# Designs tried in a protein design chat: VH-VL binders against q8ixk2r445to577. Part 87

Target 1, 133 residues: q8ixk2r445to577
Amino acid sequence: FFGMLQNKGLTDYCFDYNPPDENQIVGHQVILYLCHGMGQNQFFEYTSQKEIRYNTHQPEGCIAVEAGMDTLIMHLCEETAPENQKFILQEDGSLFHEQSKKCVQAARKESSDSFVPLLRDCTNSDHQKWFFK
Short names: E, the ipSAE of ESMFold2; O, the ipSAE of OpenDDE; V2, 0.75 times the mean of E and O plus 0.25 times the DockQ between their complexes.

## First folded at step 3 (VH-VL)

Design y2 (framework fv_zigakibart; at its last look DockQ between E and O 0.21; V2 from the best seeds 0.00; counts 0 for: pae E 9.3 > 2, placed apart)
Fold by ESMFold2, look of step 4:
Structure y2 (fold): chain C 133 residues (1-133), chain A 120 residues (1-120), chain B 107 residues (1-107)
Amino acid sequence: as target 1 above (133 residues)
Amino acid sequence: QVQLVQSGAEVKKPGASVKVSCKASGYTFTNYAMHWVRQAPGQGLEWMGYINPYSGNTKYNEKFKGKATMTSDTSASTAYMELSSLRSDDTAVYYCARDLYKGSYYFDYWGQGTTVTVSS
Amino acid sequence: DIVMTQSPSTLSASVGDRVTITCRASQSISSWLAWYQQKPGKAPKLLISKASSLESGVPSRFSGSGSGTEFTLTISSLQPDDFATYFCQQYNSYPYTFGQGTKLEIK
């Protein structure tokens, strides 16, 4: 699948990537922003290797979770997807991170007015449900 | 300073329609969803649905599909809710409420309420 | 729909009392719960979000607790201004639903 990855519970919010430095796309956090389809920041591809790829940049970025962290950050894609870059979009809409055994949840970033996807224990919450459009 | 100001009270006959307005100020109108909540006399609160004024997207509580229509006018920073085919059990106070997408997903600012009375 | 059930429906108490209001969800809602205070003829006022996070400007005598299916709003040392109706609301899943309310009356 490719397109905008939208949260069911946080209405009309999508995965968004807008690194503060144009020359430093690796290591910055993926955020949630109002779905708009304008520009290139909200276009992602879900691949057969279970990657979430940021298709608007070369070299391509892939979403990862670093060891011991709960934030989704941009890494470079690799020829064979590393375990920390594998996400399972399940039938119920949950987005499961295999290595951590946790689900992606929409949340407000602590001490700010922005929204971010974070890893949390899996629940049946709509805040953990995602779909491409 | 965030403020939501609703239109005044309405008295209607069964079968009529009513359109309630909610004018927003003190924030960027298109950055937040606007919800509508009703409260029948002496009763609790019931979520009716929302509109996202940026996209125009709406979501309705199934109970109110076909009864309520939610729209907005971004140039006027105003949300609207129209109730059609009014019945006496539509008598209630109708609130607009802002959904604060700061990880809260609940209603931090409310309009003063608009009383709609439907009597035969 | 997730059904929210509050208890008690009415609670009589005196200034200075400690009171507890409970809210039960028909299925787990994790911590996706808010508490509101409503006085007659007024819109609801948000008190607590995320089950336990006190909103800015709300007196510290208000506190919330719970997770999963059972939640509690506690008011220590009641003040005259606290006599009102209290509602819980889940925001785990659409449609958002409210409890039936608890009316806190002066004894």
Scores: ipSAE 0.007, ipTM 0.641, lowest interface PAE 9.3, mean pLDDT 87
Fold by OpenDDE, look of step 4:
Structure y2 (fold): chain C 133 residues (1-133), chain A 120 residues (1-120), chain B 107 residues (1-107)
Amino acid sequence: as target 1 above (133 residues)
Amino acid sequence: QVQLVQSGAEVKKPGASVKVSCKASGYTFTNYAMHWVRQAPGQGLEWMGYINPYSGNTKYNEKFKGKATMTSDTSASTAYMELSSLRSDDTAVYYCARDLYKGSYYFDYWGQGTTVTVSS
Amino acid sequence: DIVMTQSPSTLSASVGDRVTITCRASQSISSWLAWYQQKPGKAPKLLISKASSLESGVPSRFSGSGSGTEFTLTISSLQPDDFATYFCQQYNSYPYTFGQGTKLEIK
């Protein structure tokens, strides 16, 4: 699967990544913004290694969850996907992070300037449902 | 430079419809939501809703559902808002406004406003 | 809907004065508040975002503070160019709502 990763509950919002420096694509938080389909900021790929790749730059970035965090941060993709970069996009649309055993939820966090995908306990909320568009 | 240029003032009779345009320039039109905000004479501001020019998806303030219809033409970088079944209390200045990127849902650029007057 | 209430509705002050405008939200909006300045016949101008972040190009005499339900806009030393109507806006949740405005006029 590839393209814009859109939230069901927070309608018309997509994963968005816009690093301040295109030559340093890692270390920043993935946010949510209205799906606009242009540029590189909203193009992601779900790979066979269960990675969510930011598939526009070299080296490629992969979404990771750092220890003790609930935010999605861009790391470099590795030859073998590390555990903190593994997600399961389930048939029901839930995006499950294997290591934390939590689900990705569209949410608002005060420390962020944007809506953001956050790890939360898995529920049946549409805010935890995602699909590629 | 970012600019939002709206269509001119309108005078309408009750029951009529009016369509206001907002032409955007200086930025990628489809990358930003275009919001509409109205201001009745001597009154505050009311958020009416927004359109995502890329998808065409809209979100309306419930107050204006059935009253306002937001559309866009990406080829013309123009957003439109149509008001139907006009009443006297629809008399107001209507603004288009762009939100900021990255979830900053306040408005950095505004059109100059379009005065819509509804009178018998 | 979240109701934003500004106080006062009208404020008379003199050049050089320190003025404070308050915006109260009917429920917590965290720090998702913006302040605008509007002059007659013009569109609103963004001054402050996230309750206290001064926008580029806005004079330093403007400042914002607050969180939750109480917010303030302060002009430390009023200048002639500052006489206008000011609005707060919450963007915590839909529908976005504005305060009714505070008209700052010359005494």
Scores: ipSAE 0.196, ipTM 0.754, lowest interface PAE 2.6, mean pLDDT 92
Fold by ESMFold2-Fast, scan of step 3:
Structure y2 (fold): chain C 133 residues (1-133), chain A 120 residues (1-120), chain B 107 residues (1-107)
Amino acid sequence: as target 1 above (133 residues)
Amino acid sequence: QVQLVQSGAEVKKPGASVKVSCKASGYTFTNYAMHWVRQAPGQGLEWMGYINPYSGNTKYNEKFKGKATMTSDTSASTAYMELSSLRSDDTAVYYCARDLYKGSYYFDYWGQGTTVTVSS
Amino acid sequence: DIVMTQSPSTLSASVGDRVTITCRASQSISSWLAWYQQKPGKAPKLLISKASSLESGVPSRFSGSGSGTEFTLTISSLQPDDFATYFCQQYNSYPYTFGQGTKLEIK
């Protein structure tokens, strides 16, 4: 799959990666922003290794979750995807992070000025349902 | 520089419709939501809704559902807000406003406002 | 809907005064509050976002504080250019709502 990763519950919001410094592409948090289709900061590739890749800039980035954290951040992709970079997109639209046993949910983090994808206990909430457009 | 320029004042009779425009310049029109906010004479501000110019998707305040229709024309970088079946209580200044990129819906740029007067 | 209530509705002050405007939400909105200034015949101008973050170009005499349900806008030394109506806005949940406004006028 390749395209804009949209939330079912937080309608019209897409995964977005727009780091403030283009010379440092990794290490920043992935956010949610209104889908605009500009292509570069909202287009992601879901791979057979269960990665969510951001390949607009070099080196390619892969969404990851650090141990003990609930935020999604951009890491460098590896030839063999590590467990913290694997997300299972399920038939019902859930995006399951196997290493943590949590699901990705559209939420507002109080420390952030934006909506963000966060790891939360899995529920049947539409805020945990995602699809590529 | 960012500018939002709205159409001129309108005077309408009850039952008519009116379409207010908001022309954007100085940024990529499809990257930001355009919101509409109403201010009745001597009253506070009321959020009416927004349109995402990229998708065409709209979100309305329930109070304005069926009364207001929001559209956009990406080739003209222009957002529109149409009010139908005008009544005297629709008399107000109507503003377009851009939300801040990356979420958080506070409004960093506003149009100058369009006065709509409905009189018998 | 979240109801935003400002106090006072009208405030008379003199140049050089310290003035405080309060805004209360009917339920918790964390820090998702903005403050706007509106002069007669003009569109509102953003002053503060996220309860306390001063917008670029806004004079440092303006400050915001608060979280949850109680918020404050303070002007530390009032200038002639500051006589205007001030509005708070919550953006925690739909529909977004504004306070009724506080008119700051010359004493």
Scores: ipSAE 0.272, ipTM 0.772, lowest interface PAE 4.1, mean pLDDT 88
ESMFold2 (binder alone), look of step 4: mean pLDDT 93; pTM 0.942

Design y20 (framework fv_zigakibart)
Fold by ESMFold2-Fast, scan of step 3:
Structure y20 (fold): chain C 133 residues (1-133), chain A 120 residues (1-120), chain B 107 residues (1-107)
Amino acid sequence: as target 1 above (133 residues)
Amino acid sequence: QVQLVQSGAEVKKPGASVKVSCKASGYTFTSYAMHWVRQAPGQGLEWMGYINPYSGNTKYNEKFKGKATMTSDTSASTAYMELSSLRSDDTAVYYCARDLYKGSYYFDYWGQGTTVTVSS
Amino acid sequence: DIVMTQSPSTLSASVGDRVTITCRASQSISSWLAWYQQKPGKAPKLLISKASSLESGVPSRFSGSGSGTEFTLTISSLQPDDFATYFCQQYNSWPYTFGQGTKLEIK
């Protein structure tokens, strides 16, 4: 699968990666932003190694969650995907991070209008359902 | 077939503003980013920034932040670049250019260019 | 910003010659480099992307090579239509930057 990774519950919002320092592609948080249909900072690939890959700039980035954290961070892709970069995209649209045993949920940051994908206990909420368009 | 047609040449006084247009045809206007690149006389190419016509989101080269403003009109399939507080060193040919879908960041189609001359 | 430096700045050659133009990046850009051809009074035309990928419709006499910091554009047998200015562009990081150009002219 490849394309813009959109949330079912938070409609019109897509995974988005546009780091504050455009010359440093990795190390920053993945956000959710209004889907723009252009790809680029919202174009991701779901690979056979269960990676969510950002291929629009080089070096290629892979979304990861660091131990004990709940935020999705861009890391460098590796020859063999490490466990913290593996997400199981289920048939029902849930995105399960096996290492933490949690699901990716669209969430609003408290005290702001910004939205981010975060790890949360798995529920059958539409805010935890994702699809490529 | 893809075509980008820019507005005609402009001559402006220092301190004025200029707005260059780029009309797109032959493709879905909102599906591709539109970039702006300038070329001063006898010099190389300088990337200014881009606009996403679908969302209206822009990304500027730091050098042009606060000086260039990029907008688009989806109903007219036209992108605009306005340059404010013109100085003589803004004299250049200004190009609009389309990048490839998926954010390839190199330019497959270019407008013919708009010459902007700033003189007193 | 990544600085792109082309050499030579001007190159004189004859039809049938093998021509090589070099582009150097101030830091590694992997393979994220494009080559453009520009004729006087015209907009640039894309020739090569990802350092070595020939664009559709571009004659096979054009080829690109290199990775990291040093790249070359080669024209294996120069034709009259090839006399132009050539630019390299990196797209590894913001802002996108171009080389200063190499003017290829008739000997």
Scores: ipSAE 0.009, ipTM 0.532, lowest interface PAE 10.0, mean pLDDT 85

Design y21 (framework fv_zigakibart)
Fold by ESMFold2-Fast, scan of step 3:
Structure y21 (fold): chain C 133 residues (1-133), chain A 120 residues (1-120), chain B 107 residues (1-107)
Amino acid sequence: as target 1 above (133 residues)
Amino acid sequence: QVQLVQSGAEVKKPGASVKVSCKASGYTFTSYAMHWVRQAPGQGLEWMGYINPYSGNTKYNEKFKGKATMTSDTSASTAYMELSSLRSDDTAVYYCARDLYKGSYYFDYWGQGTTVTVSS
Amino acid sequence: DIVMTQSPSTLSASVGDRVTITCRASQSISSWLAWYQQKPGKAPKLLISKASSLESGVPSRFSGSGSGTEFTLTISSLQPDDFATYFCQQYNSYPWTFGQGTKLEIK
């Protein structure tokens, strides 16, 4: 599935990856930004390997969560998806990170008061419901 | 060619309201957030907030919550910023500005500015 | 809020000079900094984003550098059109904040 990955609870916010330099497209945090209907930085692919891929730059990036952390960061995609890069998009819209057993939630970033996707205990909150647009 | 054209200068009495317009052309109006920034005489720039023209949703700097109201008209490609209960310290040049890129919060195009003077 | 402090507040220089303006953040902002030029009676114009990325159409005599808390804008050979006020802006942490400005005047 391809498109903008939008939050149900924060109706105006979409997954967004804005690397500081196109020569270093990995290692930075995935953010949420105003949905604007144009592709590139907000265009993601959900794959059959349960990856969320960022295909705007080369090499392709895959969203990951490092052990013990709750933030989503961009890593290089691998031929076989490692467990920290696997997210199950469930029928109810929950985005479940299988390795941590937590769900992706739209939440505030502490230092900037901006919204970011974070791992949290799974709830029925609309802030944990996602869909491609 | 991207252009942001703002309404003309206003002189208002304390307690009045003022509504500044910003007409956009040369790009897809709904694809970029429209921000408002003011500059008081002899002072620096102060970010007020933005509107997402795609959804109509707004985000305000805490200093301007309840004071400024941002709206947009997609069919006219025009953004608006209204200041209520004007005081003399609201005297400033008010700019609309577009964010440069998706997820970037710096401004590539600015309106020419609207001078608002609040005096008796 | 992150406080942005520019130095000097006023800078006097001659055509052909190399000038440097400094911007300091009260806490680390990585490379999330932009520079603007503002001429009297005009709106600001974007010069540089991401601390060092030159905006299209901006003369190559302008350059930016820095990361973390200290940033510089350099004009390698000052031209008559460069006399203006320069502002830095951080966009790492909400609310977005600007420096107080550096006025570049004819010596």
Scores: ipSAE 0.014, ipTM 0.586, lowest interface PAE 7.4, mean pLDDT 86

Design y22 (framework fv_zigakibart)
Fold by ESMFold2-Fast, scan of step 3:
Structure y22 (fold): chain C 133 residues (1-133), chain A 120 residues (1-120), chain B 107 residues (1-107)
Amino acid sequence: as target 1 above (133 residues)
Amino acid sequence: QVQLVQSGAEVKKPGASVKVSCKASGYTFTSYAMHWVRQAPGQGLEWMGYINPYSGNTKYNEKFKGKATMTSDTSASTAYMELSSLRSDDTAVYYCARDLYKGSYYFDYWGQGTTVTVSS
Amino acid sequence: DIVMTQSPSTLSASVGDRVTITCRASQSISSWLAWYQQKPGKAPKLLISKASSLESGVPSRFSGSGSGTEFTLTISSLQPDDFATYFCQQYNSYPLTFGQGTKLEIK
């Protein structure tokens, strides 16, 4: 799958990666923003290794979860995907992070004006359901 | 310079419809949601909904679902809000307003407002 | 829906006064609150976001505080240009909701 990764419950929101420094594309948090299909910042690839890749810049980025954290951040992709970079996109649209046993949920981050994808206990909420458009 | 310019005042009879326009300039029209907010005479502000100009997708306040229709024309950088089956309690000033790129739903730029009066 | 209640509905004050306007949410909205100023015949103007973050170009006599359910807007030394109606707005959840407004009148 390749395209804009959209939330079912937060219906017009997409994964968005727009780092403050274009020369440092890794190490920043992935956010959610209204789907607009412009500027490359909303296009991701879901790979056979269960990675969510940001392929529009070099070096290539892969979404990861830091140990003990609930936020999704951009790290460098590796030849063999580490466990913290693996997400299972299930038939019902849930995006399951096996290492943490949690699901990705659309939520508002207190420290910013942005909506963000966060790891939360898995529920049947539409805010935990995702699809590629 | 960011500007939102709305269409002029309208006087309508009950049962008619009205379409208010909001022309945007000074920024990339498709990169920001356009919201609509109304203010009835002597009343506070009431959020009606928004449109994403890129996708055409809309989100309505339940109170206005079936009454208001939001559309946009990307080639003209213009958003529209149509009210159907007008009643006297639809009399208000209608504003378009732009939200912020980072998903913040407060409004940095507002149109000047369009007065819609519904009377016999 | 989150109900926003402002008090007072009308406030009479003199130039040079310190004035405080209060906004109360029916449930916790964290810090997701904005304040607007509206003058007669004009669209609202953003003053403050995130409860306390002053918008660029807004005079420093304006300040916001609060979190959760209780918020205040303070004007430290009222000037003639400040007589207007003030609105709070929550953006914690949909539908977005505004307070009913506080009209600041010359005494």
Scores: ipSAE 0.122, ipTM 0.735, lowest interface PAE 4.7, mean pLDDT 88

Design y23 (framework fv_zigakibart)
Fold by ESMFold2-Fast, scan of step 3:
Structure y23 (fold): chain C 133 residues (1-133), chain A 120 residues (1-120), chain B 107 residues (1-107)
Amino acid sequence: as target 1 above (133 residues)
Amino acid sequence: QVQLVQSGAEVKKPGASVKVSCKASGYTFTSYAMHWVRQAPGQGLEWMGWINPYSGNTKYNEKFKGKATMTSDTSASTAYMELSSLRSDDTAVYYCARDLYKGSYYFDYWGQGTTVTVSS
Amino acid sequence: DIVMTQSPSTLSASVGDRVTITCRASQSISSWLAWYQQKPGKAPKLLISKASSLESGVPSRFSGSGSGTEFTLTISSLQPDDFATYFCQQYNSYPYTFGQGTKLEIK
């Protein structure tokens, strides 16, 4: 799959990554923003290694979750995907982060002025359902 | 720099429909949601819904489902709100308002308002 | 729907006064509340977001506080330009709802 990764519950919000410094494309948090189809910041690839890739730059970025954290951040992709970069897109639309046993949920964080994807206990909420457009 | 300019005042009879326009300038029209809010004379503000100008997808306040229709024209950078089957209690000032960047939170820019009067 | 109730509905004050307007939510909205100022015949203007975050260009005499269900807007030293109607708005959940407004008028 390749395209805009959209949330079912939070209507018209998409995974969005716009690094403030193009010479350092990693280390920043992935956010959710209004799906606009403009620029490179909302186009992601879901790979056979279960990665969510931001491949508009070199080196390629892969979404990861640091141990003990609940936020999704951009890391460098590796030749073999490490466990913290693997997300299982399930038949019901949930994004299951295998290493943590948690699901990606569209949520608002007190420390952020944006909606963000966060790891939460898996539920059947529409805020945990994702699809590519 | 950011400006939202709305169409002029309308006087309608009960049962008619009205279509209000909101022309945006000074920003990328398709990157922000456009909301519609109304204010009856001497009353508070009431959120009606929003449209994503890029996708055309809408989210309505349930009170306005089937009553209001929101559309947009990206080539003209203009949002529209049509209200059908007008009643006297639809008399209000109708505002378009832009969503603050990074999501539907609150409204950083507003149009000047369009007065719609419904009378027989 | 979350009901927002403001108090007082009308407040009379003099230039130089400290005024406080209260907004109450019918259920918890965390800090997801904005304050707007509206002058007669004009559209509302955003003053404060996230309960306490002052918007760029808004005078520092305006401040907001609160979380959960009780919120306040304070003007520390009232100026002539501040006589207006003030509205709170929750954006915790759809539909977004506004308070009924507090009209601040000159004594």
Scores: ipSAE 0.075, ipTM 0.688, lowest interface PAE 5.7, mean pLDDT 87

Design y24 (framework fv_zigakibart)
Fold by ESMFold2-Fast, scan of step 3:
Formats: sequence, C-alpha cells, structure tokens
Structure y24 (fold): chain C 133 residues (1-133), chain A 120 residues (1-120), chain B 107 residues (1-107)
Amino acid sequence: as target 1 above (133 residues)
Amino acid sequence: QVQLVQSGAEVKKPGASVKVSCKASGYTFTNYAMHWVRQAPGQGLEWMGYINPYSGNTKYNEKFKGKATMTSDTSASTAYMELSSLRSDDTAVYYCARAYYSRGDYFQHWGQGTTVTVSS
Amino acid sequence: DIVMTQSPSTLSASVGDRVTITCRASQSISSWLAWYQQKPGKAPKLLISKASSLESGVPSRFSGSGSGTEFTLTISSLQPDDFATYFCQQYNSYPYTFGQGTKLEIK
C-alpha cells in the first residue's frame, strides 16, 4: 500500500510528517493534518515488513514508538525492521503496534496544536481505523 | 503574502439565494481548508464550516447544514459559500478565513467580509 | 456544543490601565483557545493562540493565560489603539465556537 494514510473517524485527516529542519528528518513527532495531495508531507508506504515508511527523503524514515511513549516519531529505517517500527494494518482498519499491544488512535494531546496519532488500548472506535487513499 | 479577497455586498429578497466568493492568492490553495464565519449585525462570530479544496470534502456546523453549501474551484483558487431560501435572519457579514498549516483551526488570515442584506 | 462565555460584556477603561477579560468554556478545552481583536468595519485580527502564544507582530502588552475551562486575556498598559471588541474562540472540537465578545471602551 502506498499513499495518504487517512483516518475513518477523524474524516479527511491524514498522517503528516513536516519536520522543521530538512537536514534533520528524524526524531520529530508524526501528526495528523487535513488530507491534501500536494507537497511531500503525507505520502507513506506500508511495507511487507510491517513498516510505515516516509519515502520523501533519503535516507528513508520509518515510524516508530519509543519505550514508555504513546506518540509516533520518525526514525531511520533499518535493513531488518526492529519491533518498535512494526504496525499491523488489520482487515478492520485498525493499526496494531505489535511491541506495545496497542492501537493507533487519532486524538488530541496537550503538547501539540495538531491532532496526532497516539497509542491507546484497542477499541472498535472509528478513530482507530485507518486506510490508504 | 496571503490574500483573501471576497465578492461585493449583496441585497436580496426573502426566498432568493446568494453565492459569496473568496479568491485566494499567495499560497497553495489546495493545502489549506477554507473556513466560513458569519457575524450578524451587532452580534458575535459564528463558525459555519469549512471546505477542503483538495478533496472537495466539507464539514458543516449542524446549524447551517441544508442552508449553506460550500464549494471551490481549484483552477481559479476561489472558494464559494451559497445560502439558499434566504430569510431576514440571514442578514450578516460573511467572512472566509484560513488557519496556519497543521497548527489548529485558529484564523490568521481573513477576507474583508461580504455584507448580505435580506429585505423586502 | 461547547458554549464560550466572556466577562464582562462591556469594559470601560483609561489609557495606561491594566485590563483583564475572562473567557469560560462549558467543558474542558485544554489549551485550544485563541483570542481576536475586532475594530468596527474590519475582520477580526488574531492576537493569541493556544491560550498563551502571542502572534507575531502583536504588542507584548497583550498576554493570555489559562487552561481547561478558565482563560484570561490581559492588556498590561492600555493604549488608544486597543479600544475594540475582543473575542475568544475554542478549537478543541466541532463545531468551533466563539464567545459573545467583550467591548472595551473609553471610560
């Protein structure tokens, strides 16, 4: 799958990565923003290794979750995907983070002006359902 | 520099329709939602909804659903807001407005406003 | 809908005064609140976002504070250009809602 990763519950919002420094593409939080097809911020690839890749820059970034955190951040991709970079996109649309046993939910967080994808206990909420467009 | 330029004042009879335009310049039109806010005479501000010019998808304040229709023309970088079946209580100044990229929907950029007067 | 209530509705003050305008939300909105200034015949002008972040080009005499349900806009030393109507806006959840406005007028 390749394209804009959109939320079912928070309609017309997509995964977005817009780091403040083009020379430092990793270490920043992934956010959600209104879906658009222009620019480099919203195109992701879901790989056979269960990675969500940011293909805009070289070297390519892979979405990860650090231990003890609930936010998604951009890391450098590795030849073999580490566990913290693996997400299962399930048939019901849930994005399951294997290492934490939690699901990615579109939500608010006080530390960000933007909506953000956060790890939460898995539910049947549409805010936890994602699809490529 | 971001500019939002709205169409001129309109005077309409009850039952008519009116279509207000908002021409954007100085940025990539499809990267930002265009919001509409109205202000009745001597009253506060009321959010009507937004359109995503890229997808054409709209989000309406329930109060305006079925009354207002938002559209956009990407080739002209212009957003539109049409009010149908006008009544005297639709008399207001109508604004288009745009937020910053990925910051939250507070509005840095506003059109100058379009006065719509509904009278017999 | 989240109801935003401003107090006072009208405030009379003199140049040089410290003035405070309050905005209350009917439910928690965290810090997702903006403040606007509006002069007659003009569109609103953004002053503050995320409760306390001063917009570029806005004089430092303006400041915002608060979180949850109670928010305050303060003008530390009122200038002639500051007589206007002030609005708060929550952007926590749809539909976005504004306070009724506080008219700041010459005493």
Scores: ipSAE 0.551, ipTM 0.864, lowest interface PAE 1.9, mean pLDDT 91

